# Ledger of designs, part 373: VHH binders against c4kar8

Target 1, 263 residues: c4kar8
Amino acid sequence: MAELSTPSPASPAPLDGGRGDELEKFTLRGARQILQLLQDLITHRGLITAHTGGGHSFMTAVLKVDEERGRVVLDPSPDPQANRRALAAPRLTCVTQLDGIRIQFPLVGLGEGQDKGRPALFAPLPAEMLRLQRREFYRLQVPLAHELSCLLKAEDLARKPVEVSARVIDIGAGGVAVVVPTGAAEFVIGGTLPACRLALPDGEPIELDLEVRNLNRQTQRNGTEQLRVGLRFAALPRAADTRIQRYIFKTERALNAKARGGL
Short names: E, the ipSAE of ESMFold2; O, the ipSAE of OpenDDE; V2, 0.75 times the mean of E and O plus 0.25 times the DockQ between their complexes.

## First folded at step 22 (VHH)

Design nh10 (framework vhh_7n9e_1; at its last look DockQ between E and O 0.47; V2 from the best seeds 0.69)
Fold by OpenDDE, look of step 22:
Structure nh10 (fold): chain B 263 residues (1-263), chain A 124 residues (1-124)
Amino acid sequence: as target 1 above (263 residues)
Amino acid sequence: DVQLVESGGGLVQAGGSLRLSCAASGFTFSSYAMYWGRQAPGKGREWVSGITPSGGSTAYASSVKGRFTISRDNAKNTLYLQMNNLKPEDTALYYCAREWPSFDAYIAEYMQHWGQGTQVTVSS
């Protein structure tokens, strides 16, 4: 029985055809760096979204790093089905954030067992971890009270033009993430949405072209599905960029002041 | 189980054409956006094209825009890629995929599902 070595899925290159080489500057491969970053995740009790493939994911956390055995210990899902999927997956893709920096790493060779009498998932230490610099990829989580929205021009399920008002959940210099009502429109990664309107609190909506960079279907606790769409600013006028930056700066300042007990 | 089976690859001369097919099973095909990717020798896997569930909207990498056409037949659970005016740089293993849950394609490291791929070789 020839063990069909399922080729390890290679990391996809950027959609713009750029060489994956540019991502190397954000990739940690040093054993010490990896261990430190994992330890930092433990210290901060960072929640991790573990993607098992097939559109499935579950929330987990790094519980322990076992340096002697060269393995990481993860918190299993309360859903046995999610754990089964994780164990069956050739690769687990873990995504989290620490201090506003996105962290992503693969785990392969997942197994189940017990740690100190508690159910746990085990995997060898990742060979690499992606740590994005905050300066380039920082996204402000938009306060719910701001009610930031983006009017998307898209197509519905019947291929008819539709305008969808989407709530903005995060914003950065390069784009926004929005939540779209289920069934409101169809999206494809790499697709362009022309003449959309981003509504900021400080004035008239900004007209801009958006490129779809991410699609994430999430099931809420109430059983309703929401579609999160990651959008890149395709072309942003200087004036619009300035307004967006000002909003981000002002909001961050306010949030920080509140966190310090000043408000 | 989600299954994707690519076919239609082969050897073709520069300027030639090929049509790739991807047979999908194990999920509701019409509910998912579908994609083509490729991996050239010694290079990473790259995105080529995408299509919405209904087929109403499509997207293409700049390198293939105007030459490749993605389409789908939801009744047949099949994804297609018509490749025209092929170039030696198009030589790669071509994969079909279901969705690409990347927040940013630049930092994306995973796909939901890939097939086994079909080899396309373009000779000069």
Scores: ipSAE 0.714, ipTM 0.882, lowest interface PAE 0.6, mean pLDDT 85
Fold by ESMFold2, look of step 22:
Structure nh10 (fold): chain B 263 residues (1-263), chain A 124 residues (1-124)
Amino acid sequence: as target 1 above (263 residues)
Amino acid sequence: DVQLVESGGGLVQAGGSLRLSCAASGFTFSSYAMYWGRQAPGKGREWVSGITPSGGSTAYASSVKGRFTISRDNAKNTLYLQMNNLKPEDTALYYCAREWPSFDAYIAEYMQHWGQGTQVTVSS
């Protein structure tokens, strides 16, 4: 019968997100469309999270597209370990947002080199890019001035209950992404955090249950590492949902007004 | 190098129990959350369970909650999965992993460290 080969440690092993047919309508495969989208990311100086496997990611940006060689040029990390992980990875899964639309694309064959005498990372143009143009995928990038935080009820490294104030970096209809101080608590993908408290500017904190959807050690553009935790709202009460949507709407309007007044 | 070696699989009748083990080496086991996954014939990889580095918190897929128990012994660098009240739909190749990709990933993320797996077959 058929031979079944299982993946092994440290080898290339694709892992599907489980939504292949559904995703086709969001998938760009045309070379010209891909080039234009990458150019838009360059023009808007979009910050990209590049996942390298092993629970690690680093922040980067597309510096330019080399059309003659069919390559993208990425900004390397100041942290040499992040660069080593990226170069050793058989693929990077890149995630970013442009004009409120979540964008994801793979890069394979990453190499290092120089661009105009400066260190750079290179990869062939991706063969596909996802442009997930649906409101349910939208994530508001939370302005730092809002100082949004989420109090997480978790456990520390000694299995003792701990409350961790985590800064909210983005928020959408279905959840938040937060950053947690190193060593403050333990998490596991699929885990639940009951009775956490989300502090919005308009009123008392919202009590809500959260589920850990992603977890990675993320190397920032300045080379420092933080724990990034993606959290889904579980069993969200109607009143809490309304307050979250109101915050998103009002903040979107304020940001749009500021952008138009500035330009 | 990181090595993860599963054992304890086999053929059991529905309603039976099995205990899977995963022997870890080449890294500081107690510093990592650990996961069990499974792959049934002709299907994709399914997350089954996860456990924090200290072992203080656990998580389970709804299909196995109440029947499976993940645990770890950090002194022995070993991860376990106790599987009770087994059903034919639990038939799969089970493997442990040192990481798990985002549940919200839409483009496949590379999994760096996971084992070869141990076969569990549950007959009616």
Scores: ipSAE 0.819, ipTM 0.936, lowest interface PAE 0.6, mean pLDDT 87
ESMFold2 (binder alone), look of step 22: mean pLDDT 82; pTM 0.818

Design nh11 (framework vhh_7n9e_1; at its last look DockQ between E and O 0.51; V2 from the best seeds 0.70)
Fold by OpenDDE, look of step 22:
Structure nh11 (fold): chain B 263 residues (1-263), chain A 124 residues (1-124)
Amino acid sequence: as target 1 above (263 residues)
Amino acid sequence: DVQLVESGGGLVQAGGSLRLSCAASGFTFSSYAMYWGRQAPGKGREWVSGITPSGGSTAYASSVKGRFTISRDNAKNTLYLQMNNLKPEDTALYYCAREWPSFDSYIAEYMQHWGQGTQVTVSS
C-alpha cells in the first residue's frame, strides 16, 4: 500500500524584487492605514466583490471594524451557497473601489456568526491592502438622477452587431464605467468599441471610440447579474473633452453645494 | 473546481512559431471571455490577448499584435494561442485565464483563475 505522497503545494514564487517594489508602493501594511481604509469603505458604503475562488464571487460590504477583537464584519450573501463557499475558501479576495481607486485585500479565516442579532461574516483584519491608483484622472460618481447613458456598439452572443444602452456609473477625463444588462452584449478586456455615443445632459451625444479596460460581473441582492464595464476614451476630440470636463465640474460643484447644506 | 491546463510551450528559435493550448474544465467555458497572459523572468504578469465567449471579438497587446492569434473551440473547451515570428522578448511563462482583473493588471497575481502555465523560451 504505497502512500501516495500528495505533492506539497508549490510555495508561491517570491515576488521578484524589482516590480515588487512598485506594488509595495501601493500596498498598505500599517495597522492604522488599514483601519482607516476599512472605515472609509464603511463610510462610503462601498460594495465589495468577494471572490471565493473557483470563479465564484458575491457582493458584500464591510459593516463594521472591530478593533478590539481585531476583526472585520462583512455582510453575508443572500445566497447560502455563496456563504458556504466563502467559509470553505482558504482565502477571500475582496475587490472594491473608493474614489476611483481600486482596492484589493485578502481575508483569511472567515467565520460566520451574528452581529447585533443579524447574520454576519467575520474575518481577522487583513494584513495588507492594495490601493491601486491607476487612474490618472479623477472619476465622478454620476448621480442617478442625471441618467447618463452610453450607447455601446458591440456584438451579441450570436456575433451580430448590437447597440446597447448602458447606464454610466462614473465618468472622468479618461473614460467611463457603465452597467450593461446581462446577456446584452459580449465584451473582452482590451477590446475596442467603435463609434459609441455618450449622452450628456447639455446637448447632443458625443461620438467616441471606447476601449474595454475592465470587466466586473456583479450579482445584485435580488440575484440579478449585472456587468460593469470600465471603458477608456480611445480618442477624444477636444470639443468632447471640454464638454465632459464641464459636466464633471458642474456636477461636482452641485454635489458639494448640496453636501454643505446649501440646498 | 475551475481547472485550466496549458500546453504547447517549448524552446524555439527567434522567428519560429508555437501554438499554445489551454484545456478548460469545471465551468461553462462558452460563457466566459478567456485570456492569455505571460510572465517573463523578473517581471510581473502581463496581459497578452483576450477573446469574447463567442469568439467574435479579440484583443491583443501592442507587443504581440500582428504576430499572435487567439482562438477558441467551445465544443472542446479549449483556448488557443498561435504565436508566430517569436522574439526573445516573448520568453515567458504563458498562462491561460478565465478572468482578467483589468488591462493594467498588477493585481493579476491575486486572481485564482489561472493555470499552471506553459514555458515558452525563444532563443536568439
Scores: ipSAE 0.720, ipTM 0.892, lowest interface PAE 0.6, mean pLDDT 86
Fold by ESMFold2, look of step 22:
Structure nh11 (fold): chain B 263 residues (1-263), chain A 124 residues (1-124)
Amino acid sequence: as target 1 above (263 residues)
Amino acid sequence: DVQLVESGGGLVQAGGSLRLSCAASGFTFSSYAMYWGRQAPGKGREWVSGITPSGGSTAYASSVKGRFTISRDNAKNTLYLQMNNLKPEDTALYYCAREWPSFDSYIAEYMQHWGQGTQVTVSS
């Protein structure tokens, strides 16, 4: 009998769609800059979405930076399946926001262990971080009390047209992210949803065409899973753009006032 | 284990046609949107087309729209790409996938469920 190696499955090829010269001015590669940004995320308790592949993501946070070992320590999910997916992924793509600045960075080589007797996830420091310091990348986290919704014109599982009222969880100049009820409709990345309606608290709904940019089963901090759909606004009339920007500004102002204790 | 096996590639003259197939196993095929991607030598993967789980809606990259048609047969667990009026710039290794990363990710995301690919070469 001889040892027969089976071929390993081919490694997933990295995608290259977003990296280019225009992003270089937003790219941090210096060790000092990276450590400072990670420390700022820790100080402000920034919530991070970590994409694990396979159409999944989970919410996490940087708990600390271990400078001596050159690694970051992440909060594990209470959902064991989310943690297993994260540990199996060759790369996590982390997305967060700090003081209105969108931040993205990769983590490779994720492992599990203990930090001060509590479960934790570990990875080497990233070699680069994107700090997209422009207003057009900002996404407002929509307060639940606003009950912001978007009526989607889609198809159900039987190929019938349906209208789906989806809760808006964040909104920015270029689009929204929504949560869709389970089994209500089918989506495909790159697909177009014409004549949808975005309901803002004041005024009539905005009619707009939407493009599906991402689809993720996202594990929340409480361990529950939701279908999150990222949607881009197609050509947006100036009046609609103004209404969206006004909503964002008014809501930011109100949230900031409450954070300062109304003082 | 998710398995995706592409076939139907080959050498074809410009203006010609090919039909690619992707045989799926290890999962409930009819529950997933499916995608075709391609990778030309020295370039990264390019999204080509997508189709909803039921097959009711499709999407295409602008470079192939009107020439390529994605379809699926959920009874046979098979995804198809009909490629017409092929051009030399269509030369690539073509992959099917059960997922596609966010179009708005500026850092390459891991793609977990994709096939080994089938080569399409279009000569002038």
Scores: ipSAE 0.798, ipTM 0.933, lowest interface PAE 0.6, mean pLDDT 87
ESMFold2 (binder alone), look of step 22: mean pLDDT 81; pTM 0.817

Design nh12 (framework vhh_7n9e_1; at its last look DockQ between E and O 0.57; V2 from the best seeds 0.65)
Fold by ESMFold2, look of step 22:
Structure nh12 (fold): chain B 263 residues (1-263), chain A 124 residues (1-124)
Amino acid sequence: as target 1 above (263 residues)
Amino acid sequence: DVQLVESGGGLVQAGGSLRLSCAASGFTFSSYAMYWGRQAPGKGREWVSGITPSGGSTAYASSVKGRFTISRDNAKNTLYLQMNNLKPEDTALYYCAREWPSFDEFIAEYMQHWGQGTQVTVSS
């Protein structure tokens, strides 16, 4: 039977079937609003994570908007496999942040071509964009200079305990995202990592339990592949929560002050 | 070409047990975390359980923890789900998967590789 092959790609399998209704109040569908937001991403040269499904993503950017043809032009990956996955995907889920607001939009019908003699990816304008401006969804993009790290207590391929020092790339009230070398440890969505240590610039590292919520093999702008692990704080002592909130607040204030004076 | 084939479903009385199997082929089974999911009629797909590539660590949905046990035999390329103390709300099409989308992220991802499923029906 033809039904014995791999299943056809299906719509996302949400963990909460009602999540789409909650997102409706954050959804932009007006053509002017969508065009302006895309232009803002171009102006600020915002980096976008494009999720291609199957736990894969790559870094991209909106290069321009062709309003007359109703399409966006995206920066291709230096990794040819990432581009092939993107072109084969029935949709891309693009995620980025602008001015502390999480932006998310789907692209369908992706194609390849050239823009001014350079390789480019093209897609019709999205019919909708999400602007998620809620405190619990805010994620601070950690400046590289801060060198935030999280010591993960995980298991290696031989089922032995291993400690992996992972760079923290974003942090919010509910968790962190980290980057780990491929093969350093095993992870499974839903798994728990007890007694990990989050190193903040002030004071001793915070001991906390983490739950794996997201696993993505991510291709960076330079073509390097890493494993991005999204981690939720499973149980967070109030003192630890206070230190995390203080770090986020102070860092955001410093970044905002720097942005105001940048001439 | 990736193939996942479930078996072991059926009709069972509440309180009973079943063991599901998932035969995998077309890829290096031992290199992938594996998952069980389920879907009841008229409901969305629900994550049930996951297991690391080596089998060293497991995770379970709260609704099944303590009653279900995921395991794998990498020499036989087979994933298992032992289901004990079954309840009517466990009635669903159960499928195995080589991947699972993000839990709590507002990211619309799709699954590329999962099986057709095996029906489990729990009667009162």
Scores: ipSAE 0.596, ipTM 0.881, lowest interface PAE 1.6, mean pLDDT 84
Fold by OpenDDE, look of step 22:
Structure nh12 (fold): chain B 263 residues (1-263), chain A 124 residues (1-124)
Amino acid sequence: as target 1 above (263 residues)
Amino acid sequence: DVQLVESGGGLVQAGGSLRLSCAASGFTFSSYAMYWGRQAPGKGREWVSGITPSGGSTAYASSVKGRFTISRDNAKNTLYLQMNNLKPEDTALYYCAREWPSFDEFIAEYMQHWGQGTQVTVSS
């Protein structure tokens, strides 16, 4: 009876030492800092994109931090399948933004249960939280009222050219994230979308080339699936860059003024 | 369970050609974009190529553009990589992937669906 030696799980390739050091500067590992940041997320009712792997994600929120039990309580997806994926995933990668700063943190050991009689997801407190303060990573969450859109030139499922009007979710100096209806078009990471049109409120659409950098299937609270596409500006004319920056600045200022009770 | 099994690697001389295959199972193959990546000795994994679910659009790394061709047969649940004019710098373990991590290093950690890889060695 030859004991089939189960091959030892391949050690994750060492993170290339140089870039890892830069991320460490933005990584919070202190228990108090982590708790405070999670509490801030609760206070601000920050929506979190929870990535379950396999290109799937769902929207959630931190509902509670249970310090006594050392756990975080999350709002489950209305989609049972998304919850199953979350529970099956070895790691949940949570992404959100607070005050224009991107926050990322992993959750492991997810379980399901009830909090005050309501379905909830539970996880141990994250061991680390990444807070990216770099200007280059800043992305403005576009207010729904602005109705920013990007006309994407892509191919449909039948390989026919199609123009898809996609809602812009966030915008930064380096690119945009958009939501596309499922089945409207096909995308591939690394693909180029030429001659797209970004519509800003202040004038004519900006024509630009976009590169697909991220694809994520998202289940909305209403149970509908949407495709989130992260797009990089492949080549941005200076004038376009200026307009984008101006929009971001004006919008941020307005949001901050509103937050301070000035509007 | 998602399974990806790469094949077709081997030893080839510079200027030679290889065709890699990836057999996919455990998911609806035709619904997913598919990717090739590679890992050279002492280097991290790098993106090589991608193809849309229907196969209508493809993307390539600059290092392989014009030499490599990605294709798929959805009826056979198989992904292909035709590699022409191979160079010593193409020496790597080649992986098939259903997901490719974003270029965000932190988000990349949850991507898990890779094959075991097939070794390609290009001799000078």
Scores: ipSAE 0.751, ipTM 0.906, lowest interface PAE 0.5, mean pLDDT 86
ESMFold2 (binder alone), look of step 22: mean pLDDT 82; pTM 0.830

Design nh13 (framework vhh_7n9e_1; at its last look DockQ between E and O 0.63; V2 from the best seeds 0.68)
Fold by OpenDDE, look of step 22:
Structure nh13 (fold): chain B 263 residues (1-263), chain A 124 residues (1-124)
Amino acid sequence: as target 1 above (263 residues)
Amino acid sequence: DVQLVESGGGLVQAGGSLRLSCAASGFTFSSYAMYWGRQAPGKGREWVSGITPSGGSTAYASSVKGRFTISRDNAKNTLYLQMNNLKPEDTALYYCAREWPSFDEWIAEYMQHWGQGTQVTVSS
């Protein structure tokens, strides 16, 4: 009876060492810094996208930092399937923004339980948190009240051309993230969406070509599944760039003023 | 468990053709976009091609555009890559993937299901 040696899962090839060095500059490893940043997330009620792998994610929040036990408490998904995925995942990748800065951190060793009689997810404190301060990566979270939309030219499940009005959830100099209803259209990473229309509050929609850079099936807090699509501006005219930058600047200024109690 | 098994690789002369196949199991194949990637010796993994769940839309890296064709048979749970006019620079281990990491470098490590790959070697 020859013991079929289960081939050891090939260790993922080390990511090319050169780009890793740049990320290290933005990586927090200090326990105090990590705790402070997590506390800041709690204070600001920052919504976190928790990636479970397989193109799936759910919305969560840090509810509590338990310093005594060395753990973080997360809000579970209303979708039991999302929670199962999270618990089964070897690693949860959490992504959020605070003050326009992208924050990313891994959680490992997730468990489920109760916090004060409410269902919760538990994980040990992250060993590291990435805080990206690079302007190039800045994405403005679009206020819901602005109702930014992007008309996407895509294909439906029947391969018919469709126009899908997608809500813009974040915007930066390099692109937008949008949410589309599940099943409204099909997308592929690397695909081009030509002649799309980005609607800004200050005038006529901007026509632009978009490249699909990211796809994520996201379960919302209400249990509804949506497709988040990350889109890059493939070709942005200077005038359009100026308008986008102006919108971002004005919006940021307004948000900051509100945060300071001025509005 | 998600399983992807690539086949069809081999040694071919420059200008030759190969057809790669990827057999998928453990998930609803028709519900997912599928991708081909490759890794040349001493280089990182690079995106080659992608196809939507229905097969209605495809995407290609600039380096392979016009030479490679991605297709799928959802009834057979199989992804294909027709490679024509192969060049020595196409020499790589070719992988089938259910998810491709976002081109945002930082999320890439956690979202991928890859096969073991099939070796393609193009001789000059």
Scores: ipSAE 0.724, ipTM 0.897, lowest interface PAE 0.6, mean pLDDT 86
Fold by ESMFold2, look of step 22:
Structure nh13 (fold): chain B 263 residues (1-263), chain A 124 residues (1-124)
Amino acid sequence: as target 1 above (263 residues)
Amino acid sequence: DVQLVESGGGLVQAGGSLRLSCAASGFTFSSYAMYWGRQAPGKGREWVSGITPSGGSTAYASSVKGRFTISRDNAKNTLYLQMNNLKPEDTALYYCAREWPSFDEWIAEYMQHWGQGTQVTVSS
């Protein structure tokens, strides 16, 4: 590579995003604990969102843990661009949920290779994993069969009002995450979307104002790319909050009953 | 490769105005939402403002709303920040960025595509 006349941009500074001292009590650093948690993710076939930076992420899973070599093996994306972004990233931020507990861990030094004759991604075991075992962090992964949607009142690429029916992929006390086809509408972090409508299975849709909290171009397991939009609820009326909490509780109960054979 | 180059900073008196520019290259500028951030001495990076790819919608931090105006010229691949009624607390290194990390993450995400910044200093 030819030398540049100016230095590259410096590594990003830490962003204000958390409670450092409180996070330590959620942090696992023991090798045995980390290996067990990764094995639990494998056993439960946990789907992982891997953030590669640049506003991009892709869906993956831990395929195995190679204890002897001290590394994890991840499922690559069918989209070669997603894999290239992952391999170029200085750090992969992995986010998932296990048994109602949000889990987050970094991977550094990601490499590409083969596992049992198939392409795979490899990284050293993480030095730490975050297990955020508090109700306020909980996000219910919405079952596909529920077909939950949120009607977004946004603007298209020509600055004209547009209504987009976005599929809700997770929901919690404070907001939802949705997926939107590329080009359907424009969003910006910090922007507000007034008078959106969240469709729950019971009753009429809930009208609410939403704030965009995150945007990720997310590559799905089949290689297609969608825009993932994290949305925070504006202040909800008590009745709307109750309906959302009831939906979450009933869905959790149903999922738990299936896991235990309905006993 | 992505390049973002800020300019227009300087020393101004409180109550004054500045216009920052961010020249973009190495990507399709009109396809991305763009952001201004700032970092004051001894503080972390603060989100200041954002604008949609077409420029149709904008967002501002409460500390600057009504005083700052973000805009873009997609034909010139340039992002702007008009800063009016400047206050000493606006003193910071101002960056433009093609991305911003989630507001709700417990661990700060890194930013990959952002500029080196331009210094704004507001004297009393």
Scores: ipSAE 0.672, ipTM 0.905, lowest interface PAE 1.1, mean pLDDT 85
ESMFold2 (binder alone), look of step 22: mean pLDDT 81; pTM 0.817

